# Designs tried in a protein design chat: VHH binders against Abasic site processing protein HMCES (HMCES). Part 11

Target 1, 269 residues: Abasic site processing protein HMCES (HMCES), of Homo sapiens (Human) (q96fz2)
Amino acid sequence: CGRTSCHLPRDVLTRACAYQDRRGQQRLPEWRDPDKYCPSYNKSPQSNSPVLLSRLHFEKDADSSERIIAPMRWGLVPSWFKESDPSKLQFNTTNCRSDTVMEKRSFKVPLGKGRRCVVLADGFYEWQRCQGTNQRQPYFIYFPQIKTEKSGSIGAADSPENWEKVWDNWRLLTMAGIFDCWEPPEGGDVLYSYTIITVDSCKGLSDIHHRMPAILDGEEAVSKWLDFGEVSTQEALKLIHPTENITFHAVSSVVNNSRNNTPECLAPV

## First folded at step 1 (VHH)

Design ea7 (framework vhh_etentamig_d1)
Fold by ESMFold2-Fast, scan of step 1:
Structure ea7 (fold): chain B 269 residues (1-269), chain A 121 residues (1-121)
Amino acid sequence: as target 1 above (269 residues)
Amino acid sequence: EVQLLESGGGLVQPGGSLRLSCAASGFTFSDYAMSWVRQAPGKGPEWVSGISGSGDSTYYADSVKGRFTISRDNSKNTLYLQMNSLRAEDTAVYYCAKDYYEGSDWPFDHRGQGTLVTVSS
């Protein structure tokens, strides 16, 4: 996973993240640095994306089941990174493999500190390699939507203009992430950056790509991944596996250029 | 087109030393982190070491820390791996890799053909 869409306006995104805390109280996540959120149909590594994380990461003695929503840089910069400019890292820390996450120090250390987050997106893009040609077919991959299930006129095969209507109650894709905090050696603001955990593709996606993000399907999985105060690393990692509850459709090559940021990027072709 | 060419492998006795080189072309070398990845017979690939584009930050797998040193010469577009105190378990094909890090998804498109290192008496 190296390209996503997360285009919802801030207020719509916030409402899409409504949840219940441990006491059963209905809540909206509280924003940190909301001005850094930049909606886009075509988000690449090094850009900021909204993530959910436990309030306990920012506030001592906070209820670990309460959630913050914050923009974080995509591409984990380890806390031990020595250069003054994090863009100088230039390693591909966009994703980390689930099968070796506890063996790799760059991911094991922040995971041991409870630095688990849920990466939010409308969906993600993958490029299918076509046999006998150098062409690749892009696909937009996302959760099945309630409106798509109820209405036969608004589905993956519908015209692009019908897709504008589905965003009102869009179910956001929720991907398991690990984040870290990097303090610039010469001072300045702490940089929060994340990586997306990846697993082997499910059967439904295997013809498109051999890997997929670790998707947290439903509020119980999301809650357990975020709640580092009550859920151990070992228990949380049981949530990391392929899922079949996913759908997709082919999209235009316009998405190939990360500078293109229009609804055409995710519209069915 | 990215091109990476490894060299310097060979047969060496346990406890010996070897220096690997990787000549890079087709991209702005100093803008990219580089790594060494090895694959032993019958095993999957193992990330060995990485270095930032400037050369200021270096990273090592625990299995080689203290024995191997990664470096680069950006004026020559060349990556190096100095291997000391070699052991039989270091026997592998060593690959130069652009923008690959420990825990990254494998395979990747930008690696060379590799150079064989055999550590045996």
Scores: ipSAE 0.061, ipTM 0.481, lowest interface PAE 5.2, mean pLDDT 86
Fold by OpenDDE, second read of step 2:
Structure ea7 (fold): chain B 269 residues (1-269), chain A 121 residues (1-121)
Amino acid sequence: as target 1 above (269 residues)
Amino acid sequence: EVQLLESGGGLVQPGGSLRLSCAASGFTFSDYAMSWVRQAPGKGPEWVSGISGSGDSTYYADSVKGRFTISRDNSKNTLYLQMNSLRAEDTAVYYCAKDYYEGSDWPFDHRGQGTLVTVSS
C-alpha cells in the first residue's frame, strides 16, 4: 500500500470514529495535534494521516480501551535512529509484512511495547498491471458501504448535497499499523510515525495486486488491536489476515500524480 | 518452500577479494528484498547488506561500507556479494536471507545453510 485517501473534514472523521469503551459508554476519540491533520484524496508516504491509538500511550493508568486520534507520519522512524533527518533512513518502512514483522527490529521493538495503531482512510489505491502494456490501471479499494435508498453508487452522486450525505455515513477503512516515537538528536518535538502491516491479497483483490493492507474489520477487531493493556502481541497478531470484505472500482489516472488532490482521484471511471 | 543456497566461500588472504552467490527458489525472487548476514565464531549474527527487489536500492553495515557490494540478477534468481579488501574480522559464515534484517535479528526461517569465509594470512 503506497497511496490512500483521507479527505473527510475533521469533525466528520471524528464522528466516524465513534466507539464504545469497555464500560459500554459511547465516546469520541480525543485529538492530539489536530492542526497536523491535512485532508487529502491522495495521501502518500511521508505525509501525515490520522491514526487511532490507546489513551494509555499518553496517560499513565488510563483506561486502555479509550481511543486517541492523532496525525502521524506515514513511514515508521525507529526510536533508535540517530540521524537528524528522518529522510536519511535507508530502508523502507512504509509497510511491514506480516510474515516478517517479528524479524525486523524496527517493527518488532515498537510492537513489543504495545505501539499498535489503526490507520484511518477512506480507502487505498492499487495499480493493476495491464497485460501487454506498460500501463497500469489504478483502483480505489474500500469497505462496502451501506446503500441508503437515496445513495446511488459513489459515482452517482449527481449533486454536491448527495455527495456530502455519502461521506457523512462513510465507513472508514481501518488498517492495522505499528507506530514509534522518535526524538530528534538536536532536540525538538517528538515525531510519531507509523507503518501499515500488509498481507497477501484476498481472492477478490488478487487480480489487481498480490498484497493488501491488514484490514481490521469491525469494532471488536479494532478494539483488540488498540488495547495493548489487555490484549497481548500474540493475540493481536491473530487479527492480521486477508479479508474478503472489500470492494473496489477503477479510477482515472489523475491519482497517479501525488500532487493531485481532487475528488476525481477516487471517482469511478 | 523457500530455498536459499549460498556458495563462493573459502580461504583468502587479508586484502583479498571473494564473491559470494546465493541461488533462490520457492518464491517470486524479484518481489522481495534480500540480505546478507554473517556470524563469526563466538559472536552473534550481524547484518551485512541488503538490496531491494528491483535492485535499485542497496544498503550496507558500517563495517563493510566501501568494501562490499551487493547485487542481484532477477532473471537467474541469484543474489551476489562482492567482498573486497577483506579483513580478519570479516571471517564468518555468510548467509543469504529473504527480506531485510536489522541489528542482531537472525533470519532463522528465511536463510540458507551459509558459506564459510576465512580471512587469514
Scores: ipSAE 0.005, ipTM 0.289, lowest interface PAE 10.9, mean pLDDT 88

Design eb1 (framework vhh_etentamig_d1)
Fold by ESMFold2-Fast, scan of step 1:
Structure eb1 (fold): chain B 269 residues (1-269), chain A 119 residues (1-119)
Amino acid sequence: as target 1 above (269 residues)
Amino acid sequence: EVQLLESGGGLVQPGGSLRLSCAASGFTFDDYAMSWVRQAPGKGPEWVSGISWSGGSTYYADSVKGRFTISRDNSKNTLYLQMNSLRAEDTAVYYCAKDWGSYEYFDYRGQGTLVTVSS
C-alpha cells in the first residue's frame, strides 16, 4: 500500500469518524493541527494523511478510549534518527510487514510505547500486473458501502447531487498504523509520522497484488487498536490479519501520476 | 445453507493433546479465511487462531502461541486445530468461524465442541 485517496472536506471526514467512548457516549474526534490536512484523491508517501490516535498520547490523565484526529507524515521517521533531514532516511518506512514488526527496531520501539494509530482513507490503490504483458491496471480498493442512494454506486453517479450523496455516508477505510515522534536535532516542531502495517493479500485481492494493508474492520477492532491504555501490544496484534470484507473496481491511468488530484482518479472505467 | 460442524473435543489431562476438526459446507471453503474462537465457563469469548484462504498465513493469540497449530485441508473443506501442552485454562467450548476478526463479527459460527482439561 503506496497510494491512497482521502479527499473528504474536514467537516465530512470528522462526522465519518463518529464513535463511542468506553462509557458509551457518542463523540467526534478532536482535531490537532487541522490546517495541515490536505484532501486529495491521490496521496503518496511523504504527504500528510489524517490518523486517529488515543487522546492519552497528549494528556497524561485522559481517558484512553477518547480519540484525536491529526495529520501525520506518511513514512515513519524513528525517534532515534540522528540526521537533520528526515528525507535522508535510508529505509523505506511507508509500510511495515506484520511478520517482522517485533524484529525491526524502527517499529518495535514505538509499538512498545503504545504508538498505534488508525490511518484513514476513502480507499487505496494497487496496480495489477497483467499476465503475459508489461501493462499495469490500477484498482481502487475500499470497504463495501451501504447503498443509500436512490440509483446506485460511485460508477452510477452521473449528476452532482448523486455524487454528493455517495460521499455523505461513505464508510472510511481504517488501516492499522504505527507512528513515532521525531525531534529535529537543530530545533523545530516535533514530526509525527506513521507507517501502515501490511499482511498477505486475502483471496479476493490475490490477483491484484500479493500484499494488502492490515484493515481494522469495524468499531470494536478500531477501538481496541487505539486504546493503548487498556489493550496491550500483544492483544492489539491479534487484530492484524487479512480481511475479505473489501471491494474494488478498475480505474483509469490518470491515477498513475501522483500530481493528478481529481475525482477521475477513483472513477470506475 | 452455510454449515460448520466442530468435533474432536473431550476430557484430557494437563499436558495432553487434542486435535479439533471443523467440517464446512454450503460455501466455497477455499475462498475464505477461517478462525477458531473459544469461550471458557463464566468468561467472554476469546479469539484463538486464524488462517488465510490458502493456508499460507496463520495467526495465534499469545495465550496459545507455540502450543496450538491451525491448519486446513481445502480438498476436504475441513479446518483443524492441533492443541498441545494443554492447560486447565484452555478449558472452553471451541467454535469454528468463517472469516477473520473478533467473535462479534462472526456470522457463521458452528455448534462448538467442549474441551475439558483436568486431572
Scores: ipSAE 0.000, ipTM 0.179, lowest interface PAE 16.6, mean pLDDT 84

Design eb2 (from eb1 with D99E W100Y G101Y S102G Y103S E104D Y105L; framework vhh_etentamig_d1)
Fold by ESMFold2-Fast, scan of step 1:
Structure eb2 (fold): chain B 269 residues (1-269), chain A 119 residues (1-119)
Amino acid sequence: as target 1 above (269 residues)
Amino acid sequence: EVQLLESGGGLVQPGGSLRLSCAASGFTFDDYAMSWVRQAPGKGPEWVSGISWSGGSTYYADSVKGRFTISRDNSKNTLYLQMNSLRAEDTAVYYCAKEYYGSDLFDYRGQGTLVTVSS
């Protein structure tokens, strides 16, 4: 997973993340650095994306089931990285393979510190290789959406008003991530950055791509992944597996160029 | 200058209804989610209901689900809360809030309107 859409305005995104804490109290996640959130239909590595993480990472006595939403850099910079410029990191940390996560120092160290996050997106993009040609067919991949009288369908969205109806009740894709905190050696603000855990693709996606992000399907899975105060690393890793509860449709080549940031990137063709 | 002005509170008997209004000014109303938050005497603030910028998504505290309806009119920069089947425990000062971030955290709230449910 190397390209996502996360275009919702901050308020719509926040409401889409409504949840219950351990006591059953209804809550919205609290923002950290909301001005760093940059909505886009076409997000690539090194850009910031919103993630959910436990409030306990920021407040010593916080209930670990309470959630913060914060923009983080896509592409994990390990806390031990000693160069002054994170772009000089010589290995790719955009994704983390589930089968080797406990073998790679870059990932096992933050995981041991409970630095689990849930990466939010409208959905993600994958490129299907077409036989006999160098052309690839892009697909937009997302959770099945419940249709109500208030919601539209993505296939019928042909105007700004119809697009608004699609997104008001959109079920966000929730992907398992690991983050780390890096302090620049010459001073400056702490950099929060994340990687998306990947698994083998499910049967439904196998014709599109051989890998998929580890998707946390439902609030119980999301809560257990985030709650590092009560859920051990060993227990949390049991949540990391392929899922069939996913849908997709082909999109135009407009999405290929990460500079293109319009609804056409995810519109069905 | 952001301003939120609540109205519609008052004394009502149990089982009665009230409609609260919040007139918003000083910001682009249709760009922001809005919430109703209440504070009962001697209690901390409790989030009651929230509505997305477009009005397409609404959210409610379990204590008010099925009884209260949040709505907005973006053409009039006005937020509403229709309260039905009122109970004594609904007695509180009701605040209109811009960008409620959970608990006590919000950008702005109005001065509030008092709702008293008693016989």
Scores: ipSAE 0.000, ipTM 0.124, lowest interface PAE 18.3, mean pLDDT 84

Design eb3 (framework vhh_etentamig_d1)
Fold by ESMFold2-Fast, scan of step 1:
Structure eb3 (fold): chain B 269 residues (1-269), chain A 120 residues (1-120)
Amino acid sequence: as target 1 above (269 residues)
Amino acid sequence: EVQLLESGGGLVQPGGSLRLSCAASGFTFDDYAMSWVRQAPGKGPEWVSGISWSGGSTYYADSVKGRFTISRDNSKNTLYLQMNSLRAEDTAVYYCAKGPYDYSEAFDIRGQGTLVTVSS
């Protein structure tokens, strides 16, 4: 997974993340650094994306089931990284493979600290190889959404009003992530950065790409992944597997250039 | 603390109409999407209709499209379901639920529901 869409305005995104804490109380996640959130139809590695994580990471004695939402850099910079410029990291930490996550120091160490997060997106993009050409067909991949006669699916959103209705109750894609905290050696703000855990693709996606993000399907899976105070690393890793509860449609080549940030990036062709 | 109180059900002849209400308290009603869910005798729960937090978007199961209308009054913290052209297969206990139905197996059903019986 190397490209996502996360375009909802902050207030709409926040409401889409409504959840229930351990005591059954309904809540909205509390923002950290909300001004760093930049909605986009076309997010690439090194950009910031919103993630959910446990409040216990920021407040001693906080209820570990309570959630913070924070923008984090896509591309995990390990806490032990010693150079001054994180973009110079020698290896790619955009994704981490589920089968080797406990073997890689960059991921094993933050997992041991409970640094699990849920990466939020409208959906993600993958490029299908076209046989006999160098051209690749992009697809937008997302959770199945509730369909209506009035608003329709995203494929039926052929007018501005229909586009607004599509997003009003959009079910956000919830991907399992690992984050870390890096302190610049020369001083400055702590950098929070994340990686997306990847698994083998499900049957439904195998014709598009051989890998997929580890998707946390439903609130129980999301809650267990985030709750590092009650759920051990071993138990949480049992949530990491392919899912079939996913849908997709082909999109135009507009999405290929990460500078393009318009609704056309995810519109069906 | 979240409370949902359904009302408006009853016995009605096929082809008749009923309006259901759900009074919500204990949370900021206008911040959340709401749904109607029903459970017919001997069956599992079935999502019926959903409405966005603003009321600008509405969603319906294929079985009720064109017959039911969901609406809300955020100033009164109340959700409504207008049911027209009722059929025997609409017989069920109707519940309001917080949040949109997102294909999860569990619904956030807090109240006792309201019974709708369509029979002649």
Scores: ipSAE 0.000, ipTM 0.107, lowest interface PAE 19.5, mean pLDDT 83

Design eb5 (framework vhh_etentamig_d1)
Fold by ESMFold2-Fast, scan of step 1:
Structure eb5 (fold): chain B 269 residues (1-269), chain A 120 residues (1-120)
Amino acid sequence: as target 1 above (269 residues)
Amino acid sequence: EVQLLESGGGLVQPGGSLRLSCAASGFTFDDYAMSWVRQAPGKGPEWVSGISWSGGSTYYADSVKGRFTISRDNSKNTLYLQMNSLRAEDTAVYYCAKDTYSSEYYFDYRGQGTLVTVSS
């Protein structure tokens, strides 16, 4: 996973992340650095994306089931990184393979510290190789959306002109991530950055791409992944596997250029 | 597939010099930090030196600082370690490692290694 959409306005995004804490209390996640959130239909590595993480990472006495939402840089910069320019690490740490996560110190160390996060997106993009050409067909991949009065009963094959109605109740894609904290050698603000864990594609996506992000399907999986105060690394890793609960449609080549940031990027063709 | 091929090891007298090379293939060499790691007989692996993707920053273990110089030639996909004032305790198999800057990395060297023996 090397491209996502996360375009919802901050207030809509926050409501889409409503959850229940360990005691069943309905909550909205609290924002950290909300001004760093930049909505986009076409997010690439190095840009900031919103992630959910446990409040306990910021407050030593917090309930570990309570959630913070914070923008983090896509492309994990390890805490031990000694260079001044983190941009050259982005290609190595944009994704983390589930089968080698405990072998790589860049991921093993933050994972051991409980630095698990849930990466939020409208969905992600993948490019299918086409035979006999250098061309690739892009697809937008996302959770099946619930029936709403805005979306009607049509579903994933809805006409392009009806897509503007679905965002009010969109079910965000929730991907398992690992984050780390890096202090610049020359001083400055601590950089929070993340990687998306990847697994083998499910049967439904195998014709599009051979890998997929590790998707946490439902609040039980999301809660267990985030709750590093109660759920060990070993138990959390049991949540990392392919899922079939996914849908997709082909999109225009407009999405190919990461500078294009319009609804056309994810509209069905 | 990542391939790293170390060379330049040999037998050298104390106080001598040796230059190691690592030929890299299977990845975009100039996008990755590189390190040298050594393993002495009967000991665990020890990180020796690291270099940034551009060659602009270099790092050294205290045991080799001032004696060893790490460098790279991105046009040739090659990493180097110039070893001066060699000591008996520098005797080890030296490995080239991808995508690491420091002693915190673990099991990420992929090469056959090159043996350096400092003795009479």
Scores: ipSAE 0.000, ipTM 0.114, lowest interface PAE 17.9, mean pLDDT 83

Design eb6 (framework vhh_etentamig_d1)
Fold by ESMFold2-Fast, scan of step 1:
Structure eb6 (fold): chain B 269 residues (1-269), chain A 120 residues (1-120)
Amino acid sequence: as target 1 above (269 residues)
Amino acid sequence: EVQLLESGGGLVQPGGSLRLSCAASGFTFDDYAMSWVRQAPGKGPEWVSGISWSGGSTYYADSVKGRFTISRDNSKNTLYLQMNSLRAEDTAVYYCAKVGEYYDTSFDPRGQGTLVTVSS
């Protein structure tokens, strides 16, 4: 997973993240740095994406089941990184393999600190190799959505009003992530950045790509992954596995250029 | 396959100097920031020093500032650590690492490391 869509306006995204805390109280996640959220149909590494994380990361005595939503840089910058500019990091921390997460220092250390997050997206993109050509077929991959009698196609809307209607009850994709906090050596604001944990693809996706993000399917899995105050690293890692509860459709090559940020990026071909 | 081969360690008296080398292969060396990490007997890994992919920026742990100098020669795919004014507390196995690709030494360090012993 090296490309996602996360285009919902901030208020729609916030409502899509409604949850219940440990006491059963209905809540919306509280924003940090909302001005850094940049909706896009075509998000690449080094851009900011919204993630959920436990409020306990920011407040010493907070209930660890309460959630913050914050934009974080895609591409984990380890806390021990000593370069002045994180964009100079030339190794790939966009994804973290589940089978080596406890062996890699960049991921093991923040994981030991409970720095687990849930990466939010409309869905993600993968490119299928086409045998005998240099062409790749892109697919948009997302949770199954509830169909209504009034909606015949998830991505065929051609106006802003129709897109608002399609997205009203969209179930966001929830991917397991690890984040870290980096303090610039020259001073300045702490940088929060994340990586997406990856697993072997499920049967349904094996013809498209051999790897997939670790998807947390449902509120119980999301809650356990986020709640580092009550759920140990060992227990949380049991949530990391392939899922078959996923769907997809082919999209046009418009998505290939990460600068293209239109609904056409995820519309079915 | 990424290979990192550390060398230059040895037994030295307090106040002495050593120069460590790390020969890198299996990746485009000048595309990556590099670091030195040490592990003292019975202790966890400690980051010592880092250098940018171009060599234009260098960083040091407070425990070694003013005594150690990190450098690289991209034409030779080699990373260096010049260690001066060595102290008993500098005794450790020293490993070089690509930034973000260091393994816990209890599992699988990329190279075997080079042992530095500082004693009388």
Scores: ipSAE 0.000, ipTM 0.109, lowest interface PAE 19.3, mean pLDDT 82

Design eb8 (from eb1 with D99S W100E G101D S102Y E104G Y105L D107Q Y108H; framework vhh_etentamig_d1)
Fold by ESMFold2-Fast, scan of step 1:
Structure eb8 (fold): chain B 269 residues (1-269), chain A 119 residues (1-119)
Amino acid sequence: as target 1 above (269 residues)
Amino acid sequence: EVQLLESGGGLVQPGGSLRLSCAASGFTFDDYAMSWVRQAPGKGPEWVSGISWSGGSTYYADSVKGRFTISRDNSKNTLYLQMNSLRAEDTAVYYCAKSEDYYGLFQHRGQGTLVTVSS
């Protein structure tokens, strides 16, 4: 997972993240640095994406089940990184393999600190190898959105207008992430950055790509992953596995160029 | 008026054990995560271990994992650090800390207790 879409306006995104705290109280996540959120149909590593994390990371007396939503840099910069420019990091931290997460210092250290987050997206993109050519077919991959008669035509819709209306009640993809906090040695604001944990692809996606993000399917899984105050690292890691509750459709090659940021990037072809 | 008072430090031989205590007052102890931070002679502070408000989650620096155990007794407003298999490099002043989160920025830190590991 090296490309995502997260295009919802801030208010729509916030409502899509409505949740219940430990007391059963209905809440919306509170924003940190909301002005740094940049909606896009085509997000690549090094850009900012919204993540959910426990309020306890920011406030000493917070209920660990309460949630903050914050934009973070995609591409984890470890707290121990000593260069002045994070772009000089000499290894790729866009994704973190589930099978080696406890072996790699860059991920083990923040995970040990409870720095778990849920990465939000409309969905993610993957490129399928095409037979007899060097061209690859891009696909947009997301949670099933079919609910009732009004929503039933989403995946097979012939009308772009019907597809656009689906965003009002879109179920966001919730991916397991690890974040870290890096203080610039020359001074300045703390940089929050994240990586997406990856697992082997499920059967349904195996023809498209061999790996997939670790998807947290449902509020119970999301709550347990975020609640580092009550859920240990060992218990949280049990949530990291492939899921079959996913769907996809082919999209235009317009998405190939990360500078293209239009609805055409995820529209069915 | 937050007060944190560490105790239990002393001189031990390599391979030995010590149990540190931190008595907390001036705040609702069971509402806050707590940490242990140490500072070796001539070095900067190093975060050692953290524990959630309920005691249900614990976290450790790689340098102490498997050797140290953090715990708390909310009925006594006391934080503990059980230190086993002590090494010369564990020599430091150990501080009990109440922070805005488990690490990084500490709001309140105690006066410290000295741990010396030497033959």
Scores: ipSAE 0.000, ipTM 0.111, lowest interface PAE 19.0, mean pLDDT 83

Design ec1 (framework vhh_etentamig_d1)
Fold by ESMFold2-Fast, scan of step 1:
Structure ec1 (fold): chain B 269 residues (1-269), chain A 119 residues (1-119)
Amino acid sequence: as target 1 above (269 residues)
Amino acid sequence: EVQLLESGGGLVQPGGSLRLSCAASGFTFSSYAMSWVRQAPGKGPEWVSGIRGSGGSTYYADSVKGRFTISRDNSKNTLYLQMNSLRAEDTAVYYCAKGYSSGWYFDYRGQGTLVTVSS
């Protein structure tokens, strides 16, 4: 997973993340650095994306079931990285393979500190190899959406009013991530950055791509992944597996260029 | 083991002043930027101020600029926050943090120090 869409306005995104804490109280996640959130239909590595993480990461004695939403850089910069410019990191940390996560220092260390996050997106993009050509067919991949008379569908929305209805009740894709905090050695703001854990593709996606993000399907999985105060690393890793609860449709090559940031990037062809 | 111990908080009237201290141990203090972060009752953490390892550059949130002064004494491994012209809205637990932090992570090791501004 190397390209996503996360275009919802901040208020719509926040409401889409409504949840219940351990006591059963309805809550909205509290924002950190909301001004760093940049909605886009075409987010690539090194850009910022919103993630959910436990409030306990920010408050020593907080209830670990309460959630913060914060923009983080896509592409984990390990806390031990010694150079001044994180863009000079020579390893690709956009994704973290589930089968080697406990073997790689870059991921094992933050995972041991409970630095688990849920990466939010409208969906993600993958490129299918086409036999006999160098061209690849892009697909937009996302959770099945509940259709209502009011909400419309992504394929049928062709006016601004209809597009607004599609997104009002959109079920965000929730991907398992690991984050770390990097302190510039010569001073500057602490960099929060994340990686998306990847697994083997499910049967439904195997013809498109051989890997997929580890998707946390439903609030129970999301809450257990985030709750590092109550759920150990070993228990949390049991949530990391392929899911069949996913849908997709082909999109145009407009999405290929990460500079293109329009609804055409995810519209069905 | 990184340890940060805050002190200097207390009750003060609006317009008053307080000086917070943070004693640091377990790392090479002069090699790291340091920050003050506060959390007001019922609100999330807010980054207040930061200072580079050398002490040469300082940064402030707009809400405290001109009223607060961050400083450090690398020979004593101590970070300071001089707070002047205090307002009721400055009431919060103040935490010392290693690095420049726009948030609050468990890399922080202190209990914080409570500042209450009220008559």
Scores: ipSAE 0.000, ipTM 0.108, lowest interface PAE 20.4, mean pLDDT 83

